VHH binders against Diaminopimelate decarboxylase (lysA). Designs and how they scored, part 36

Target 1, 379 residues: Diaminopimelate decarboxylase (lysA), of Deinococcus radiodurans (q9rtk2)
Amino acid sequence: MSLSRHALQDAAQRFGTPLYLYDAEELDAALWRVQRAFGDARIFYAMKANPNLNLLRRYAAAGVGFECVSLGELLRAEAAGAGGERMILNGPAKSDAEYAAAARLGATIVVDREEEVVLLPPGSRVLVRVNPAMTVSTHEHLATGTARSKFGLTPEQVPGTLAELRDAGHEVLGLHMHIGSAIEQAEDFTAAFARVTELRAHIGGLSVLNVGGGWSLNADLEGIAYEAHEAARVFGAELWVEPGRYLVASAGWLLTRVVGTKRTGRNFCLVDAGMTEFLRPMLYGASHPLYPMWDALATEVWDVAGPACESGDLIARGVPLPTPQRGHLLLIGEAGAYGASMSSTYLSRPRPAEVLWTGHDWQLLRRRETPQDIWAAEV
Key: E = the ipSAE of ESMFold2; O = the ipSAE of OpenDDE; V2 = 0.75 times the mean of E and O plus 0.25 times the DockQ between their complexes.

## First folded at step 20 (VHH)

Design W4 (from W0 with H110Y; framework vhh_5c3l_4; at its last look DockQ between E and O 0.05; V2 from the best seeds 0.00; counts 0 for: pae O 9.1 > 2, placed apart)
Fold by OpenDDE, look of step 20:
Structure W4 (fold): chain B 379 residues (1-379), chain A 121 residues (1-121)
Amino acid sequence: as target 1 above (379 residues)
Amino acid sequence: QVQLQESGGGLVQPGGSLRLSCAASGFTFSKYRMSWVRQAPGKGLEVVSDISYRGKSTYYADSVKGRFTISRDNAKNTLYLQMNSLKPEDTAVYYCAKDTWEYPNWGYDYRGPGTQVTVSS
């Protein structure tokens, strides 16, 4: 299932560029690593990382559940064949439609604030999200467990909220925690888990402890799993995890084609992918590995720029590349998460196709949009 | 026809080292994740280590972490397992295995005849 140059060229020829590519082997391997590390824990894929229906079907078939943060995601999970017992509705600002859908499907609802107690459908299965009020080693836009974040209840609010939920007739399963994304330090999880376990003295045992996700690609899964299981044991709880990026990021690439070059104040490698296809570099300042699929006699420093009429439409700055020419292919790595999912139709640009390498051939997962698809809903 | 052939096993003293090799043929080696699995007397099959098709992702059982290293040479269609600081509990038949995913399960669609590793004083 190696992505050979020939296979990549074939994909570009068949499906065009820009093009999202996924490797089935890499997807399976990532899931396997999580399963091995966490053992009996229940896995809920945070589908916001990549909601492609074909990928969801694969996960559903594997017994993986889904953390959903919108009505659309709940419906995707349903379409993928998941039952309500394998669905979690999360989010800081849930709509009435989302509550209704969760009730219809039997999804577990994560209570994010106290006032949700009176908004929940009757007899809901619920988790209470705890904000551990911690500083984590990640980008500020990716931090969700800080005191200033819009997510979760304070530890002080948790006991009272749990009591109110029970009094209201809801099935309280336990607690939920998510401290951020792309967490590099395992100690951040250890500290967060310790803070949550302090609640044991106040709230007693639980049926479920959901420790979220947010694992970096190089995270010590075994270490995190150990700490998570220990935390769960404190409560006598079943462990739930919500990996997203970890499952899909490394299994996906964005294939883009060089449109041209520019040598002005800087050297620009102009490609047909930009902020409308791949937003992470612009939004988070994320750096992604680049693989030029060409050779040249000279290597120079280039900015990789997209086609958007935006000065900030830069995929990478100051990267060494062999001298590019129009028509050359550039592969962007670690694009399986928050690539396609965050793509937009800004500038009336169609979203790219998505394909899966099965080990022998490319399978189309999403057709390329037409311009007409973009304004299909317009009157 | 898929063929896997392990070599490099033998008798070693505790603390010793062995390097296992697996020659693969009959399939595109570079397209598959490969694993080393072992079976000790009276025990079931245990995954020791696995490696992705490009060697970018590896797994090790907790019992062998820090002591074993899996690697592969796709140009030679060969899988390797460097085993250092061997312990008596590492005694087993070691198999080279070609991984297969079949949802919701995973397994091995093929493994070699195995090579005996015995760690004893």
Scores: ipSAE 0.011, ipTM 0.230, lowest interface PAE 9.1, mean pLDDT 91
Fold by ESMFold2, look of step 20:
Structure W4 (fold): chain B 379 residues (1-379), chain A 121 residues (1-121)
Amino acid sequence: as target 1 above (379 residues)
Amino acid sequence: QVQLQESGGGLVQPGGSLRLSCAASGFTFSKYRMSWVRQAPGKGLEVVSDISYRGKSTYYADSVKGRFTISRDNAKNTLYLQMNSLKPEDTAVYYCAKDTWEYPNWGYDYRGPGTQVTVSS
């Protein structure tokens, strides 16, 4: 971990808990690894992982573009200073407002389904999303699941759709693909790339091949990048990539404070954060590293539970911890992605503050909500 | 396996300077956050300063901020502490520590034998 224990204690004192913390060194390191592995490929940060405007400004200043899946995300990219060439609008069910915003901003629109040919604003810049695991004969394969069958065109639909887009007067840049989430190995991409490059004979060269993201935190980026560049070379295309979680997850933490303990058959470490601050353990069954901020030998196992009156409000079960006491700090790691972005005001709990360690001091990125902020839009 | 060896301590007049070094071996030095901790007579351990694995992030105790500078050379597996404007209250044994976040031990279990710093007239 790059953050010092003293810096974390200082953050808790100055900003309170629960608190989202990010480390500029880790953010920079993750981006550097992607840049090193992918060379001259264009990087579009998938901001759904963490859309904090201050983080987006850092990426925009580094020349990184944005992959957006809603009007709000497009407007965040604009507010961060990204030009339209650095914006991608994706999604299977775009609204009229999203199409209009993309046209105004000059964003690239990812065509997810054939019907979009007649829905696009005039003269749009487009990519066509292909799902190489799909065929016209099925929308579902047990190995690929419902979420995968929901996205993109079959390879058989691609040549006709490209032709219709060109005939309608759109600037057709090329293809988009995104094979899944938590992809670790280069060979997971090999079959998908092979199926997509078979289209070369039917559609010719392209200006852009966007291979998406979905890399696990321990992915073989160099191997994946090699395969992606080879696929782009088949089309004579510029390579685009869309990392999200990879760029931010390991650069962020959720700092919590022990409110008390409870021994009623199981040992409960009760903390001031739970499902409203950090949904991943409950929603996905995700395990996250825990870092007790007090010095002692772990002698017992504990369930770490949040403050909600729900039995499922558990950060972790059966974890070894040094005996916790009220006031102790407990840090949850790998919380930089799909943490704050998926937080809620359920139970009228204010969303946490967010802070960035600059290398020497804390910068406030988001003030803690007041209770009044939660109902400010109610009239 | 983990070995840490501090050097550079000694007797110094108030207002003087010292530079501590720590030679590290037995682990991949560049993968770990490193710390200087000290123990004054009759006191517990105090974390003086920490540095991230690439050296880009640092933290200092309030008592030393502005006077001490932590640094590292990952090619030489060496941790440093430049101590300026030394005060009598800086008198302590200074330990180089590997910051561990791994079960079953968290904290500063891996530290060297220490180097004595004495600030006195």
Scores: ipSAE 0.017, ipTM 0.558, lowest interface PAE 7.1, mean pLDDT 88
ESMFold2 (binder alone), look of step 20: mean pLDDT 82; pTM 0.841

Design W5 (from W0 with S35H; framework vhh_5c3l_4; at its last look DockQ between E and O 0.59; V2 from the best seeds 0.00; counts 0 for: pae E 9.4 > 2)
Fold by ESMFold2, look of step 20:
Structure W5 (fold): chain B 379 residues (1-379), chain A 121 residues (1-121)
Amino acid sequence: as target 1 above (379 residues)
Amino acid sequence: QVQLQESGGGLVQPGGSLRLSCAASGFTFSKYRMHWVRQAPGKGLEVVSDISYRGKSTYYADSVKGRFTISRDNAKNTLYLQMNSLKPEDTAVYYCAKDTWEYPNWGYDHRGPGTQVTVSS
């Protein structure tokens, strides 16, 4: 970790709380690990993890492309300076506006369903998403649910769809796959890659194999990269990858302030951030590191609860903390992915500011919303 | 066991310069944020500066900004503090410290014996 306690205290004073903070050194380190492991594979950042335009500009300057799942994400990639060759449009239910934007930008379109053959703009660059129906060894993924995913075509549908796309005059680059989330081990990819590489006999070589992302923060990237390169070699294809959470999660934090405590059978540490700022614990049951920023002996266990009138508004349950007091700062780690991007204005709460530690000072990336911003579109 | 050894202190005139070094062993130096902390006579500990594990991020107390420069050499397991334009109020014992954010060992869990810096005419 590159952030100091003094820098964090300074940020709270200057920008208020709750506050999203990112660290340029950690962002660079995560990208370096992916580049080291995957060699010359092309990297497309899955911006749904954190679409902040300033982060996207940093990735664009580093030559990283973008995986986009909406018109807004395509336009963010364009605003960040990416050319169409560095843009992928994915998603099972693309709109006409999304197809039109992809065509205008020259983005690669991931075909998710057979019907899209007749919906694509003329002369599109395409990949076909295949669902190999894999199980994954993750803490947060159901072993049997992947075969019933709404994403992608079955392996049986792939050869016919590729042929139809070629007959329609599209530039068929190859295949796309994405086997799950929180994947740690190379062996979790082995069966999926075997199912996909069996297609070689039916479809021939490809220009591109895009293996998606979904890696845990502790993933064996070198092992995964070896398996992915071997699968691409079977098709004679260039390897593309789509990390999202891996690139940003450990480089971001949510800084919150204790508003008070109460003891009603359990000890509650009440903070100024909750489900509207950071949904992951409530939605996914995710555990995140907590760092109390006050010096005292931890003698009790606390539930850290947000400000919403919801019993499920809990950041953490049963965590040892030094006795919190009003005004104390608490830092929530691994909040760089699916934190700010999933924040809401429920209860008319403004979204937090976001700041980046550049190595020597804080750079404002997003000013705090005002309450008036929340209803500005209401007439 | 963590071992830290500071050196480079001494007596210097106001406006002068010193370069402190800290040799580190007993842990993977390149994985930890490192600090310079000082204690003036009769005062508590003050964090002077710190530097991230790869050297890309630094912090300086307001009292030393623009005068002091922290750096590290991960190949040599060594932390440095270049101190310029020294003032009498910089007089203190300067400690090199390893940082941690691990519960329950928050803060500066290990530091060396220190090196004396005295700034006087």
Scores: ipSAE 0.011, ipTM 0.511, lowest interface PAE 9.4, mean pLDDT 88
Fold by OpenDDE, look of step 20:
Structure W5 (fold): chain B 379 residues (1-379), chain A 121 residues (1-121)
Amino acid sequence: as target 1 above (379 residues)
Amino acid sequence: QVQLQESGGGLVQPGGSLRLSCAASGFTFSKYRMHWVRQAPGKGLEVVSDISYRGKSTYYADSVKGRFTISRDNAKNTLYLQMNSLKPEDTAVYYCAKDTWEYPNWGYDHRGPGTQVTVSS
């Protein structure tokens, strides 16, 4: 059972708004698409997209690993039942605690800079992240593979770093690359893979090639997979991938309620969700599909605005909507990634509840926070 | 053109069972949620049940929960409704309906001519 009007209304009634909703069927479908396209590649969910423990448990049960970028994420992976062989520690500025946790768990560590060689725990399993120094077709805040990026080693640094890692007694598995997020052009990946494969002449074969993620929702997975497998074959390596947004974005929605309207210099549809619940529109200028759950005789152009006392708290600008009224429900699509995960308690606003449609009923994945939860750690 | 044709209706005694079928054509059946709706005499249309495009998610009205089961065969472009423990209040014309848009959109824009279900002693 896909999300229906009745199911959505039921969710709103039972759990209130704003409310994050996920569909198990859509989650499974997205994972299946990746599995189908990439075949024997190992999949590591980039949990920064959505770290909900219940979702992680689902992925763990499906044999999916986890790319972790913090101590908290490593511990979440552990809590979800993953073993160290299914964990990757990534990040440009790892803490001693993160290194220690990775060692304890047996996680693969992605070396992001040369000086990490002397920081690694003894006998670590490692990948070396390569910065391909490319221009990608994405928002500048989402680009991670450019020359100016804070991520990864230059191709020139890679051979020497690999040698030092081996000399230090670490198990060097191979290379890691991640060129960005929400990349629309498959050619960007092709070019990036070509740059990495040029290293074959200098470094020889590898056990692992991790090509990261960053796939747009409409990405040609089969095409990307083909190129990735070819690149891996050049090294004789096993292919690893790190999808995040692709797995969860389309499987999640944010349900919000209209609290009122304003007709001044513009028409404003005021809703109970804003920048504290869903930051992507404000931070990245992201556009998300909107589904008004009401009918009206007239359709007009509206700005959808949140409750924050911030002029930039706009979910959408200049969108056609049937005339809204207080109490109406508005569904925001593609909110399964970097929605809940980027929510904040700014303005002492509690984070929304999260629920999963199992196909037959709603399962609570996260209770709505109380205001007291927000200052629980305050003295 | 979208075509939907219901079958399997009839007269049954209270407590009896019927299985409705709906043959679909003219659209990519496997991409759409499908619905069963019904209209009882003197009443408006009521949503009975719906099923997602892959058949993994289902909805049932409270009045039919535990008694009706919706299913689909995408290879056969067919929607089903197994109705058990039928009650007189289930008497209605039952319609198969195509979802208006691909998931996650809701509503329907096409329905079949309907099949009569009569539950009476």
Scores: ipSAE 0.328, ipTM 0.728, lowest interface PAE 1.8, mean pLDDT 93
ESMFold2 (binder alone), look of step 20: mean pLDDT 85; pTM 0.870

## First folded at step 21 (VHH; framework vhh_7pa5_2)

Design X10 (from W3 with S52T; at its last look DockQ between E and O 0.01; V2 from the best seeds 0.00; counts 0 for: pae O 14.7 > 2, placed apart)
Fold by ESMFold2, look of step 21:
Structure X10 (fold): chain B 379 residues (1-379), chain A 121 residues (1-121)
Amino acid sequence: as target 1 above (379 residues)
Amino acid sequence: QVQLVESGGGMVQPGGSLRLSCAASGFTFSKYRMSWVRRAPGKGPEWVSDITYRGKSTYYADSVKGRFTISRDNAKNTLYLQMNSLKPEDTALYYCAKDTWEYPNWGYDHWGQGTQVTVSS
């Protein structure tokens, strides 16, 4: 854990709880690891992991581009100062507004289906997403690259689609692929890369090969980078990558306060954050590190439950904790990705504040919503 | 086994300076936040300073801000405390502590034997 307990206690006093916290040093370290492993590859941050405009501005200043999956994300990339050459519009069901914004901005559009050839704005810059149509491992989280995935074209569709895009006058840069999520090992890429590089004989060289992201927090980046560069070399292509979760997850936390306890057959530690602040445990069954900020030996197991009137509002089940008391602080780790970005105003609960540790002090990135902010658009 | 050995203590006049060292072994030093804690005569432990595992973020008790500087050398597995503008109130036994978030030790799980700092005229 990179942050001191005393800095966290100071943040809770100054900004309240629940509170999202980020560490600038950890953000920089994650980006450095990607840059070191991938060399001259171009990096596009997949902002769905955490689209906070202050974080996007930090990435834009570092020369990092953005992978966008909606109009709002394109406009965030623009507000962060990215030029169109550093923007990618992806998605299987793009709207007319998204096509228009991409054309205005000069973004690269990822063609996900054959129909898009006739839907693209004139003279678009494009990549074609190929689904390698293979399972590269038996783990279910890699299923996005299977033939049953809703994403991308089959390898057999690719040569014809490239030709049609060129005939229509579009600037065809090359291919995009993304084999799954939580990828740890280079071997998970080998079969997918082999399937895609077989296309060389049919389509020739490319300007760009975008291999996506989806790396686990413990991924062998150097091994993955080696395989990705070898695949790009087959086409004579520039390598593009799209990390999201990897860049931000371990650099962010959710700080929550114990409201009380309940002993009703099971021990419940009731905290002021739950499903509206942090959905990952409920939605994905994800397990996140918990750090009690009080000093004692854990002698019992506890369920950590949020404040919602929902039986499924559980941060964690059966975790050993020192006996919690009202007012104690509990820190949830690996919350920098798909935490704040997936928060909601369900039950009319305001979204938390977000703060950044600069190395010396806390900087406010997002003020806490008021209840009135939630209904400000209702007429 | 985890071992923390403090050194560099001694007697110094008010306004003087002293540099403490803590040699760490038995664990991967670069993976852990480290702390200095002191114990004045007749008093309980008082937290002094923390440093993150790479040494880029530091935090200090109000009583020492601007006078003390914590640092670390991960290549040598050594933690340091530079103490300037020392006051009689800084007289204490100074401990190096390993700060852990791992079950079952949600706090400082290992301490050194301490090094004595005495500030008197």
Scores: ipSAE 0.000, ipTM 0.356, lowest interface PAE 12.6, mean pLDDT 87
Fold by OpenDDE, look of step 21:
Structure X10 (fold): chain B 379 residues (1-379), chain A 121 residues (1-121)
Amino acid sequence: as target 1 above (379 residues)
Amino acid sequence: QVQLVESGGGMVQPGGSLRLSCAASGFTFSKYRMSWVRRAPGKGPEWVSDITYRGKSTYYADSVKGRFTISRDNAKNTLYLQMNSLKPEDTALYYCAKDTWEYPNWGYDHWGQGTQVTVSS
């Protein structure tokens, strides 16, 4: 961890808790790792992982594009200064507004189903998403490349759809694939790439092969990159990648404060962050590293529980921690992805502030919401 | 050795025009996407425009769309940026950037020294 205890304490003092923290150096390092591994591949940040405008501006300035899956994300990318080839519109159920915005911005549109052929704006730049129809080693909700997935065309549908798109006057760039998120097995990518490259015999060469993202934090990037480049070469295509979680997860933290303790059927470390701030543990059963910012003589097993009136509002179950006390700070790691982005105003709880460590000081990226912010749209 | 040298900057009044040039050497210019990036005083870098290696496709930041035109002459290893209808907010140091990979330059492996553009009454 690159953040000092003093810096973290300062952040808590200045901005309160719960608080999302990002480290600029770690963000840069993650991007560099991707660049190093994938070489001249085009990088599109899957901003659903973290759509903070300040982060987007950083990526835009670095020449990184954006994979967008909603109108809001397209508009965020635009606000960050991106457009044209730097934008991808993806999604299984695109709205008319999203198509229109994509056309206005010149975004590449990922065709996810056959019937989109007649829905596309005239002269669209398009990729066709292929569902490789395979089992991946990840949570069911994160598996986007299985036969049961709502995403993408079957390999059998791809040739005909490509032809229809071309006949309709669209600029067909190539194929898109995304097999899931937090993929642990390199073999999953190998198999997926092999399945897609089988299409070469039927569809010919392509301008672009977008292999998506879904890399685990411990993924063999070099190995994946090698296979991806090989797959792209089969088509004679430029390689595109869409890392999201990998770019931001390790660079982000959630700082929470211990509210109290409870010793009943289990030991509970009660904190001021819960499912409304950080949903991944509850939703995906995700385990995140915890860093207690206190010392104690005794270490015991604790459940870390949030303030929500929900039995499932647990950040962690059965973790060893020094005996906590009210006021202590707890740092939750790997929270830069799908933390703030999945936060909610459930229970009328304001979303937390977000700050960036620049190496010398904290920069405010998002102010903490007020209650008025929460119900601003209510009549 | 890769070298990028920008020129054409200067001071102009609002509504004026400038044409920036970037002379590239030390690499096969025609094989790489090129970009313009600018940095205003007190601000971080801002992407301005991209052009593909063959010059077939161009892309612009929303802030400069309709006013700026990126082009390239691969025979001369030169990148251009025609800037029309300039505004005070366009005041910045303008960089030519080679689009590839190297930390800490993120999406670009090489930058020029920059050319200053100042739009002021």
Scores: ipSAE 0.000, ipTM 0.200, lowest interface PAE 14.7, mean pLDDT 91
ESMFold2 (binder alone), look of step 21: mean pLDDT 83; pTM 0.838

